# Ledger of designs, part 18: VH-VL binders against q8ixk2r445to577

Target 1, 133 residues: q8ixk2r445to577
Amino acid sequence: FFGMLQNKGLTDYCFDYNPPDENQIVGHQVILYLCHGMGQNQFFEYTSQKEIRYNTHQPEGCIAVEAGMDTLIMHLCEETAPENQKFILQEDGSLFHEQSKKCVQAARKESSDSFVPLLRDCTNSDHQKWFFK
Below, E stands for the ipSAE of ESMFold2; O stands for the ipSAE of OpenDDE; V2 stands for 0.75 times the mean of E and O plus 0.25 times the DockQ between their complexes.

## First folded at step 5 (VH-VL)

Design n02 (framework fv_zigakibart; at its last look DockQ between E and O 0.50; V2 from the best seeds 0.00; counts 0 for: pae E 9.4 > 2)
Fold by ESMFold2, look of step 5:
Structure n02 (fold): chain C 133 residues (1-133), chain A 120 residues (1-120), chain B 107 residues (1-107)
Amino acid sequence: as target 1 above (133 residues)
Amino acid sequence: QVQLVQSGAEVKKPGASVKVSCKASGYTFTRYWMHWVRQAPGQGLEWMGYINPYGGSTKYNEKFKGKATMTSDTSASTAYMELSSLRSDDTAVYYCARGGYSYGWYMDVWGQGTTVTVSS
Amino acid sequence: DIVMTQSPSTLSASVGDRVTITCKASQSISSYVAWYQQKPGKAPKLLISDASNLETGVPSRFSGSGSGTEFTLTISSLQPDDFATYFCQQSYSTPYTFGQGTKLEIK
């Protein structure tokens, strides 16, 4: 799959990546932003290796979750996908992170007025349902 | 201080329309959802839907789809809800409520309510 | 739609009592429950989010608990200001739904 990764519960919000330094795309948090399809910030590829790639910029980035964390951050993609970069987009729309056994959920970030994807215990909530457009 | 101030009470006849306003102050209007909730006399609360003021996208409770129209004016920091083809069972208090800071689907600040009475 | 059923519908109690209000969901909803207080002629006020998260400015005598299908709001020692109607609300999936309310009255 390639396109905008949208949330069912947080209507019209998509994965968005806009690093402060366009020449250093690694290490920053993925956010949710109003889906617009303009520019390259909202286009991701879901690969056969179960990666969510930000490949509209070089070098290619892959979404990861570091051990003990619940935030989605950008790492460099590797030839063989590391376990912390593997996500399963299930038929019911849930986005499962294999290593942590948790699901991606839309949430408002504390101490700001922005929304972010976070790992949470898996539920059947609309806020844990995602689809590509 | 965060505040939602709604327009005043309305008395309408069946078949008319009414437009309720909700003016927000004390926060960035476009960064929070605005919910609408009704309460019929002596009854509980009923979620009608929300609008995201950034871009104007909406989610409606199916029960009110076609009955209610939610809009906003970002330059005035004001949300609106219009009810069309009013019937006597539309008599209720209508609240606007801001989505919560941590989770937009909880309602952390409420307007004072607008009573709409529909009688022949 | 997820049905939220509160019990009791009316509860009579005295200042100083410990009271518990129960809300049951028609399906498992994890912890996606909020509790609201409403006084006559006033808008509801958020007390508890996410089943147990006490909102800023709400007295610590209020607490929430539960997961899955059963949720409780507890007031550990009733004060005069606590006589009101209480509603639970699920936010697990749209349409968001409220319980029918519990009126807490002076005994």
Scores: ipSAE 0.008, ipTM 0.639, lowest interface PAE 9.4, mean pLDDT 88
Fold by OpenDDE, look of step 5:
Structure n02 (fold): chain C 133 residues (1-133), chain A 120 residues (1-120), chain B 107 residues (1-107)
Amino acid sequence: as target 1 above (133 residues)
Amino acid sequence: QVQLVQSGAEVKKPGASVKVSCKASGYTFTRYWMHWVRQAPGQGLEWMGYINPYGGSTKYNEKFKGKATMTSDTSASTAYMELSSLRSDDTAVYYCARGGYSYGWYMDVWGQGTTVTVSS
Amino acid sequence: DIVMTQSPSTLSASVGDRVTITCKASQSISSYVAWYQQKPGKAPKLLISDASNLETGVPSRFSGSGSGTEFTLTISSLQPDDFATYFCQQSYSTPYTFGQGTKLEIK
């Protein structure tokens, strides 16, 4: 699966990654933004290694969850996907993080005017359902 | 000042159609969903659906699919709700309400409502 | 669809009273609940949202609590302006649904 990763509940919002420097693509948080399909910042790929890969620049980035965190941060992809980069996109649309045993949920950012994907206990909320478009 | 101003009351016969308008002002029209909610006389609130003015995507309550059609005109900052094949049980006050993008999934600003009366 | 059941349907109280309205969801909906106030002939007004830190201009006497399947709206000291009908709403999943309403009347 590849393309825009869109949330069901927060309609027309997609995974979005826009690092300040295109030559330094790691270390920043993945956010949610209106799906526009125009740039590379909304193009993701779900790989056979269970990675959510950001395929805009080389080297490629992969979404990771750092220890003790509930945010999605961009790391470099590795030849063998590390445990903190493994997700399961399930049939029901839930996006499950294997290491934390939590699901990715569309949430309001504390600063109020933006949205971000956060790890939360798994529910059947539309806000935890995702699909590629 | 953020406002939603709806079109005036409508009286229709069964089988007819009606189109209610909701003009938004005081904010960026495309940054918020526009919800539609109806309220039959003496009854509670029913969520009909919402439209995303940005792109025009819609989400309907299944109950109102085929009955209600939501559209928007970004150039006019106006949302529309068309009701077709009107029946007596479609008699209600219809509200547009702002929601979504910036403040979550609730409705923070409401239109004044449009009364639609269906009678033979 | 998720059913929101409010109680009571009607509540009589006096100015100064502490009143509580309950809303029960047919399934767990986390904290995705909002409360609205509606006066006769007027549109609903948002009182409480899942984002409690937002400035809504609502008097501090109004507060919302609860998680999972049971939620409450509390008015700590009822004022004359508070007599109205109140509705809860879930935003956990579509279709969004409202409670049937609670009419707060003067005793």
Scores: ipSAE 0.014, ipTM 0.653, lowest interface PAE 7.5, mean pLDDT 90
ESMFold2 (binder alone), look of step 5: mean pLDDT 92; pTM 0.951

Design u08 (framework fv_traxivitug; at its last look DockQ between E and O 0.49; V2 from the best seeds 0.00; counts 0 for: pae O 9.8 > 2)
Fold by ESMFold2, look of step 5:
Structure u08 (fold): chain C 133 residues (1-133), chain A 121 residues (1-121), chain B 107 residues (1-107)
Amino acid sequence: as target 1 above (133 residues)
Amino acid sequence: QVQLVESGGTLVQPGGSLRLSCAASGFTFSSYWMTWVRQAPGKGLEWVANIKQDGSEKYYVDSVRGRFTISRDNAKNSLFLQMNSLRPEDTAVYFCAREGYSSGWNYFDYWGQGTLVTVSS
Amino acid sequence: QSVLTQPPSVSVAPGKTARITCGGDNIGSKYVHWYQQKPGQAPILVVYDDSDRPSGIPERFSGSNSGNTATLTISRVEAGDEADYYCQVWDTSSDHVFGGGTKVTVL
């Protein structure tokens, strides 16, 4: 799949990546922002290796979760996808992180009016359901 | 141990004024949004007002906007509700509540036991 | 403002499951919180963010939220669960909205 990765429950919010330094895209957190399709910050590819790629920028970034963390962080893609970069977009719309066995949920950033994707125990909440458009 | 203790509820004539207080302890008061919720006798819960940690943002239910003022004193760990132009329909138990952090918008994780305000001739 | 519809009452036998619904247009796009209130007492939070429990709330309290309906489920109901239950969301205008409440009676 390629396009904007949108949350079902948090209506009209999409994965967004806007690193503060255009020359250093690694190590910053993926956020949720109102879906708009302008520019390249909201375009991601779901690959056959189960990666979520930020592929409108060179070098390409892949979303990862570091051990013991619940935040989605940008890493460089590798030829063979590491375990911490593998996500399963399931038939019911849930986005399952294989290594942690948790699901991606739309959540409000602590003490903020902004939203971020975070890993949480898997539930049937619409806030854990995602689709490409 | 989180504690919230309301005071100031009493009988007041229509058109009168009253100030409610809430004393907070057992947590860092200045780190939390605080809220007033009321409940008329035999009725359900109604949110009244809330206030940001530093007091810079305040929100009110439509029925009290312009008549009630929420405020806080972080040095004294105290929350206040100034109620002016009181009406019989303002009769209720008024609860002080702390807002817990939420993945969406906040919820009310700790409540005081309430103080009764009666507005009657 | 938004209207959250709860049934006025639910009756349940001890040991059975109570389901309390909270209806609202596209409520699945919102985070729903639930409170228990016994007569003469302050409310207690029992579920927040649709399905999470605060510390000290037993696992037999659970929640779900999808489409137009949020549900509080109380498994293995005990006499002490007899209370009024309120759902709550935030309106997009930063206002809190409570449902009208559901009286749970344990027969």
Scores: ipSAE 0.016, ipTM 0.658, lowest interface PAE 7.9, mean pLDDT 88
Fold by OpenDDE, look of step 5:
Structure u08 (fold): chain C 133 residues (1-133), chain A 121 residues (1-121), chain B 107 residues (1-107)
Amino acid sequence: as target 1 above (133 residues)
Amino acid sequence: QVQLVESGGTLVQPGGSLRLSCAASGFTFSSYWMTWVRQAPGKGLEWVANIKQDGSEKYYVDSVRGRFTISRDNAKNSLFLQMNSLRPEDTAVYFCAREGYSSGWNYFDYWGQGTLVTVSS
Amino acid sequence: QSVLTQPPSVSVAPGKTARITCGGDNIGSKYVHWYQQKPGQAPILVVYDDSDRPSGIPERFSGSNSGNTATLTISRVEAGDEADYYCQVWDTSSDHVFGGGTKVTVL
């Protein structure tokens, strides 16, 4: 699967990654932004290694969850996907993070009017359902 | 402890103006969205307006847009509602409330006691 | 803009379970919050984000949200639970919206 990763509940919002430096793409948080086709910052790929890959830049980035965190941070992809970069996109649309045993949920960013994907306990909320557009 | 205290509610004639105030304490005021909610006598709750932490964003219910202005003074931990061109249907208890945050969308976790605004000729 | 529909009233005997519904188109995709308001008092948040409970709120209060209906459940109802209950959501287009409120009467 590849393309825009769109949330079902938070209509018209997609995974978005726009690092401040195109030559240093890792270490920043993945956010949610209105879905658009104007750039490559919303193009992701779900790979056979269970990665959510940001491959519009080189070297390629993979979404990771750092220890003790609930945010999605961009790391470099590795030849063998590390455990903190493994996600399962379920049939029902839930995006399950294997290591944390939590689901990716569209949420309002704290003290902000912006939105971000966050790890939360898995529920049937449409805000935890995702699909590639 | 979180406290919100509204003031300024009084009797005014239609077409008149009134300014409500809400004094906040017990929390970092500048870190939260703040909101006004009103309740007409014997009626339900109606969201009126809210304002972003830095005041850069303000939103209103349609019926008050252009007449009401929400503002805040973070230095004074105060929320305001300037109400102009008041109408009888604006008669209500006006509550100020803090917009709390968890993982979803904002809710109102703390409320003031309210202040009564009566618009009548 | 979102419209939230609540029954005007719900009657319940002491010790029984009261269920207050909040209907809305695809409300299950939104986070619903619930408030309790007693006469002459300010509203109190009793459930937020569909099913989370603020500290100090008894576990008798619970919430669920699915499809087109959110529900506030009050188990083991007490006389002190008699109040008006309001559901509320945040809408990207209309900001905050309340339901019409439900008067819960303890028989």
Scores: ipSAE 0.006, ipTM 0.625, lowest interface PAE 9.8, mean pLDDT 92
ESMFold2 (binder alone), look of step 5: mean pLDDT 91; pTM 0.929

## First folded at step 6 (VH-VL; framework fv_zigakibart)

Design p01 (at its last look DockQ between E and O 0.59; V2 from the best seeds 0.00; counts 0 for: pae E 12.0 > 2)
Fold by OpenDDE, look of step 6:
Structure p01 (fold): chain C 133 residues (1-133), chain A 120 residues (1-120), chain B 107 residues (1-107)
Amino acid sequence: as target 1 above (133 residues)
Amino acid sequence: QVQLVQSGAEVKKPGASVKVSCKASGYTFTSYWMHWVRQAPGQGLEWMGYINPSGGSTKYNEKFKGKATMTSDTSASTAYMELSSLRSDDTAVYYCARGGYPYGWYFDYWGQGTTVTVSS
Amino acid sequence: DIVMTQSPSTLSASVGDRVTITCKASQSISSYVAWYQQKPGKAPKLLISDASNLETGVPSRFSGSGSGTEFTLTISSLQPDDFATYFCQQSYSTPYTFGQGTKLEIK
């Protein structure tokens, strides 16, 4: 699967990544932004290694979750996907993070007008449903 | 302070259309979604849908698809809902309500409501 | 659609009474429930935005509890200003749905 990763509950919002420095694409948080289908910042790929890959730049980035954290951060992809970069996109649209045993949920960033994907306990909420478009 | 002020009561004939307005003040209009909820006489509340003023994306209750059209004007901090092909069972009080979103949607501020009466 | 079944439909009570209103969801909705108070001719007012979290300005006599499929709104000691209709609402998934309401009237 590839393209825009869109949330069902937070209507017309997609995964979005726009690092401040195009030559330093890792270490920043993945956010949610209105799906616009323009540019490269909303293009992701779900790979056979269960990665969510940001491959519009070289080297390629993969979404990871740091231990004890609930935010999605861009890391470099590895030859073999590390455990903290493995996600299961299920048929019902839930996006499950294997290492944390939590699901990716659309949420409002605290004290902000922006939205972000966060790890939360898994539910059947539309806010935890994701689809490639 | 947050305020939502809706347009006045409407009396319409069957088959006509009506457009209700909801003017927001006291907060950043584009930072919250505007929901619409109706209440038929003596009945409960029914969620119709919402609009995100930032970008204009909408989500409708399937029941109201084709019946309600939600729009917004950010320059006027105003949300609009148009009801088409009015029928007698569209008679109700229509509310706009601001939606908050940390983990789900609830309605923390409401307009005063707009009564729409459909009669021949 | 998620159905919110509210009970009782009507409740008669006196000032000072402890009352409880229940809302049952047709499926598990975690804690994504809000409660509203509505008086005749007025718009609903938000009381609780999460199953157990009250909004600012709401008297402490109001409390919410529950998770999964069963939720309750409790008024510890009824005041004259509390006689109104109350609604629960799930924010778990669209379409968002309300309970049918509980009319709290003076005995």
Scores: ipSAE 0.017, ipTM 0.667, lowest interface PAE 5.9, mean pLDDT 90
Fold by ESMFold2, look of step 6:
Structure p01 (fold): chain C 133 residues (1-133), chain A 120 residues (1-120), chain B 107 residues (1-107)
Amino acid sequence: as target 1 above (133 residues)
Amino acid sequence: QVQLVQSGAEVKKPGASVKVSCKASGYTFTSYWMHWVRQAPGQGLEWMGYINPSGGSTKYNEKFKGKATMTSDTSASTAYMELSSLRSDDTAVYYCARGGYPYGWYFDYWGQGTTVTVSS
Amino acid sequence: DIVMTQSPSTLSASVGDRVTITCKASQSISSYVAWYQQKPGKAPKLLISDASNLETGVPSRFSGSGSGTEFTLTISSLQPDDFATYFCQQSYSTPYTFGQGTKLEIK
């Protein structure tokens, strides 16, 4: 699947990546922003390797979670997807991070770009449900 | 300091409509969802829905879909809720409530409430 | 819709008592519960979010616990100002729903 990855509970918010330096896309946090489909900040691909790819720049970025962290950050994609870059997008819309055994949840944070995806214990809340549009 | 100030009490006849306002101050209006909650006499609290002021998108409790219309005016930092085709069982206090940190689905600040009375 | 059932509906207690109010969900809802206090003629006030997180400015005598289907609000040492009606609220799934309320009467 590809397109805008939207949250069910936080209506009209999508995964967004806006690195401060277009020449250095690695190491910055993925955010949630109003879905607009303009520019290249909101287009992601879910691959057969269970990656969430940011396909707007070469080299391509893949969403990762570093050990012990709960934030989603951009790494370079690798030929074989490393474990910290593997997510399962389930039929019910939950987005499960295999290595940590946690689910992606929409969250509000005032000290950053207002909304962010974070890892939390898995539930069936609409705030942990995601779909491509 | 966060404040939500609602419009004053209203007395209406069946079949009329009413528009309740909720003016926000002390925070960035477009950064927080605004919820509406109803409390009928002798009843508990009922969640009616919310509006995202940043784009005007809404989510309604199905019970109130078609009865309530939620809008906002970002230049005035004001949320609105309109009730149409009023009936006597729409008599209640109507609250606006801000969806608080960190998730937006717990209501950390409330307006003072607007009493709407529908009587023949 | 997820039904939130509070117990007891009315509770009488003395100043200094420990008071517990229970809220039961009609299905498992993890920790997606808030507690509110409402005094007559006033809007509700948020006390507890996410089952156990004490809201800023709320006295530490208030605490919340629970997960799954059963949740409790505890007041460790009841004060005269705690006379009010208390509501639980689930945010697991829309429509968000409230318990029917527990009226706390101070003896």
Scores: ipSAE 0.007, ipTM 0.597, lowest interface PAE 12.0, mean pLDDT 87
ESMFold2 (binder alone), look of step 6: mean pLDDT 93; pTM 0.955

Design p02 (at its last look DockQ between E and O 0.32; V2 from the best seeds 0.00; counts 0 for: pae E 11.6 > 2)
Fold by OpenDDE, look of step 6:
Structure p02 (fold): chain C 133 residues (1-133), chain A 120 residues (1-120), chain B 107 residues (1-107)
Amino acid sequence: as target 1 above (133 residues)
Amino acid sequence: QVQLVQSGAEVKKPGASVKVSCKASGYTFTSYWMHWVRQAPGQGLEWMGYINPSGGSTKYNEKFKGKATMTSDTSASTAYMELSSLRSDDTAVYYCARGGYSYGYYFDYWGQGTTVTVSS
Amino acid sequence: DIVMTQSPSTLSASVGDRVTITCKASQSISSYVAWYQQKPGKAPKLLISDASNLETGVPSRFSGSGSGTEFTLTISSLQPDDFATYFCQQSYSTPYTFGQGTKLEIK
């Protein structure tokens, strides 16, 4: 699967990544933004290695969750996907992070008008349902 | 402070249309979704749908698809809801409500309501 | 659709009383519940979000609890200003749905 990764509950919001430096794309948080399909900031790929890959830049970035955190951060992809970069996109639309055993949920960023994907306990909420558009 | 001010009461004949307005102030209009909720006389609350003023995207309760049309004007910080093919059972108070969002949507600020009466 | 069943539909109480209103969801909805207060001729007012988060400006006598399928709104000591109709709402999934309401009236 590839394209815009859109949330079901937070209608018309998609995964979005816009690093300050296009030549240094890692280390920043993935956010949610209105799906616009313009540019490269909203193009992701779900790979056979269970990665959510940001491959519009070289080297490729892969979404990871660091230990003890609930935010999605961009790391470099590796030849063999590390455990913290593995996600399962289920048939029901849930996006499951294998290592933390939590699900990706659309949420409002604290003290902000912006939205971000966060790891939360898995529920059947539409805010935890995702699909490629 | 956050305020939502709705248009005045409406009396319509069956088959007619009505458009209710909701003017927002005290916050960034495009930063929050605007929801619509109706309340028939002596009854509970029904969620009708919402609009994202930032992109104009909408989500409707299936019950109100074809009945309600939600729009917005960012330049006027105003949300609109049009009801078409009015029937007597469309008689209700219609509220606009700002969507507070944490894990899901709740409604933290409400308009004063607009009474729509449909009678022959 | 998720059905929210409130109980009781009507509740008579006196000033100073401890009052509890219950809302049951037709399925597990974690903590995705809000509570509202509505007075005659007025719009609903948000009291509690996310099952237990008291909104700014709401008196501390109000509290919310519960998770899964059962939720409660409690008023520890009823005040004259508290006589109104109360509604629960699930924010778990669309379409968002409300309980049928509980009318709290003076005994």
Scores: ipSAE 0.016, ipTM 0.658, lowest interface PAE 7.8, mean pLDDT 91
Fold by ESMFold2, look of step 6:
Structure p02 (fold): chain C 133 residues (1-133), chain A 120 residues (1-120), chain B 107 residues (1-107)
Amino acid sequence: as target 1 above (133 residues)
Amino acid sequence: QVQLVQSGAEVKKPGASVKVSCKASGYTFTSYWMHWVRQAPGQGLEWMGYINPSGGSTKYNEKFKGKATMTSDTSASTAYMELSSLRSDDTAVYYCARGGYSYGYYFDYWGQGTTVTVSS
Amino acid sequence: DIVMTQSPSTLSASVGDRVTITCKASQSISSYVAWYQQKPGKAPKLLISDASNLETGVPSRFSGSGSGTEFTLTISSLQPDDFATYFCQQSYSTPYTFGQGTKLEIK
């Protein structure tokens, strides 16, 4: 799949990546922002290797979760997808992170008005349901 | 200063319809979702749904699908909720409440409420 | 639907008392909880968002805590203006749901 990865419960919010330095895209957190489809910040590819790729840059970025963390950050994609970069987008819309056995949830960032995708225990919450548009 | 001003009380017969308005001021109307919440006499609060004025998209509590229709007029900074096929158990105070893009789904400003009474 | 259960239903207290109201969710909801105050004939007023975030203009005697399934609203020293009904609300998933309310009365 390719397009904007939208949250069902936090309606009209999409995965968004806007690194501070456009020439250095790794190591920064993926956020949620109003879905708009303008520019390249909200376009992601879900691959057969179960990666979520930000492929508008070369080398391509892949979403990862570092051990013991709950935040989604950008790493470089590798020839064979590392386990921390593998997500299962299930038929019910849940986005399951295999290594941690947790689901991606729309969450509010600490005392701010902004939202981020975070790993949480899997539930049937609409905040854990995602789809490409 | 954020303010939500709702239309006045309504008395209706069963089977009729009613359209409640909620006029917003003091903020950018299209930047925040508008929710509707009802409170039956002596009862708690029930979330009915919202409209995003920035494109007209809606989400309804399944309990109120087919009963409530939510719309907005961005040029008038006004949200509307229409209730159809009124029954006596639709008697309640109906509130509009601001949520938003930038906040969680917490309602930081509320209209004064519109009492709808359905009586034969 | 997520059920929010408040306790107690009615609470009698005196000015100056420390008061605690509890809200229990039927499933884990992280910190997606708000607390509202409602006086007779008035709309609810937001006090606490995101379980513990005190809203602007709300007196510092109000505080919230909790994560997961259990949440509390605390008033550290009750004032005359605080006698009202209090509701918790989950914003974790639709339909958003409220507790049944806790009426805080003058002893």
Scores: ipSAE 0.008, ipTM 0.567, lowest interface PAE 11.6, mean pLDDT 86
ESMFold2 (binder alone), look of step 6: mean pLDDT 93; pTM 0.950

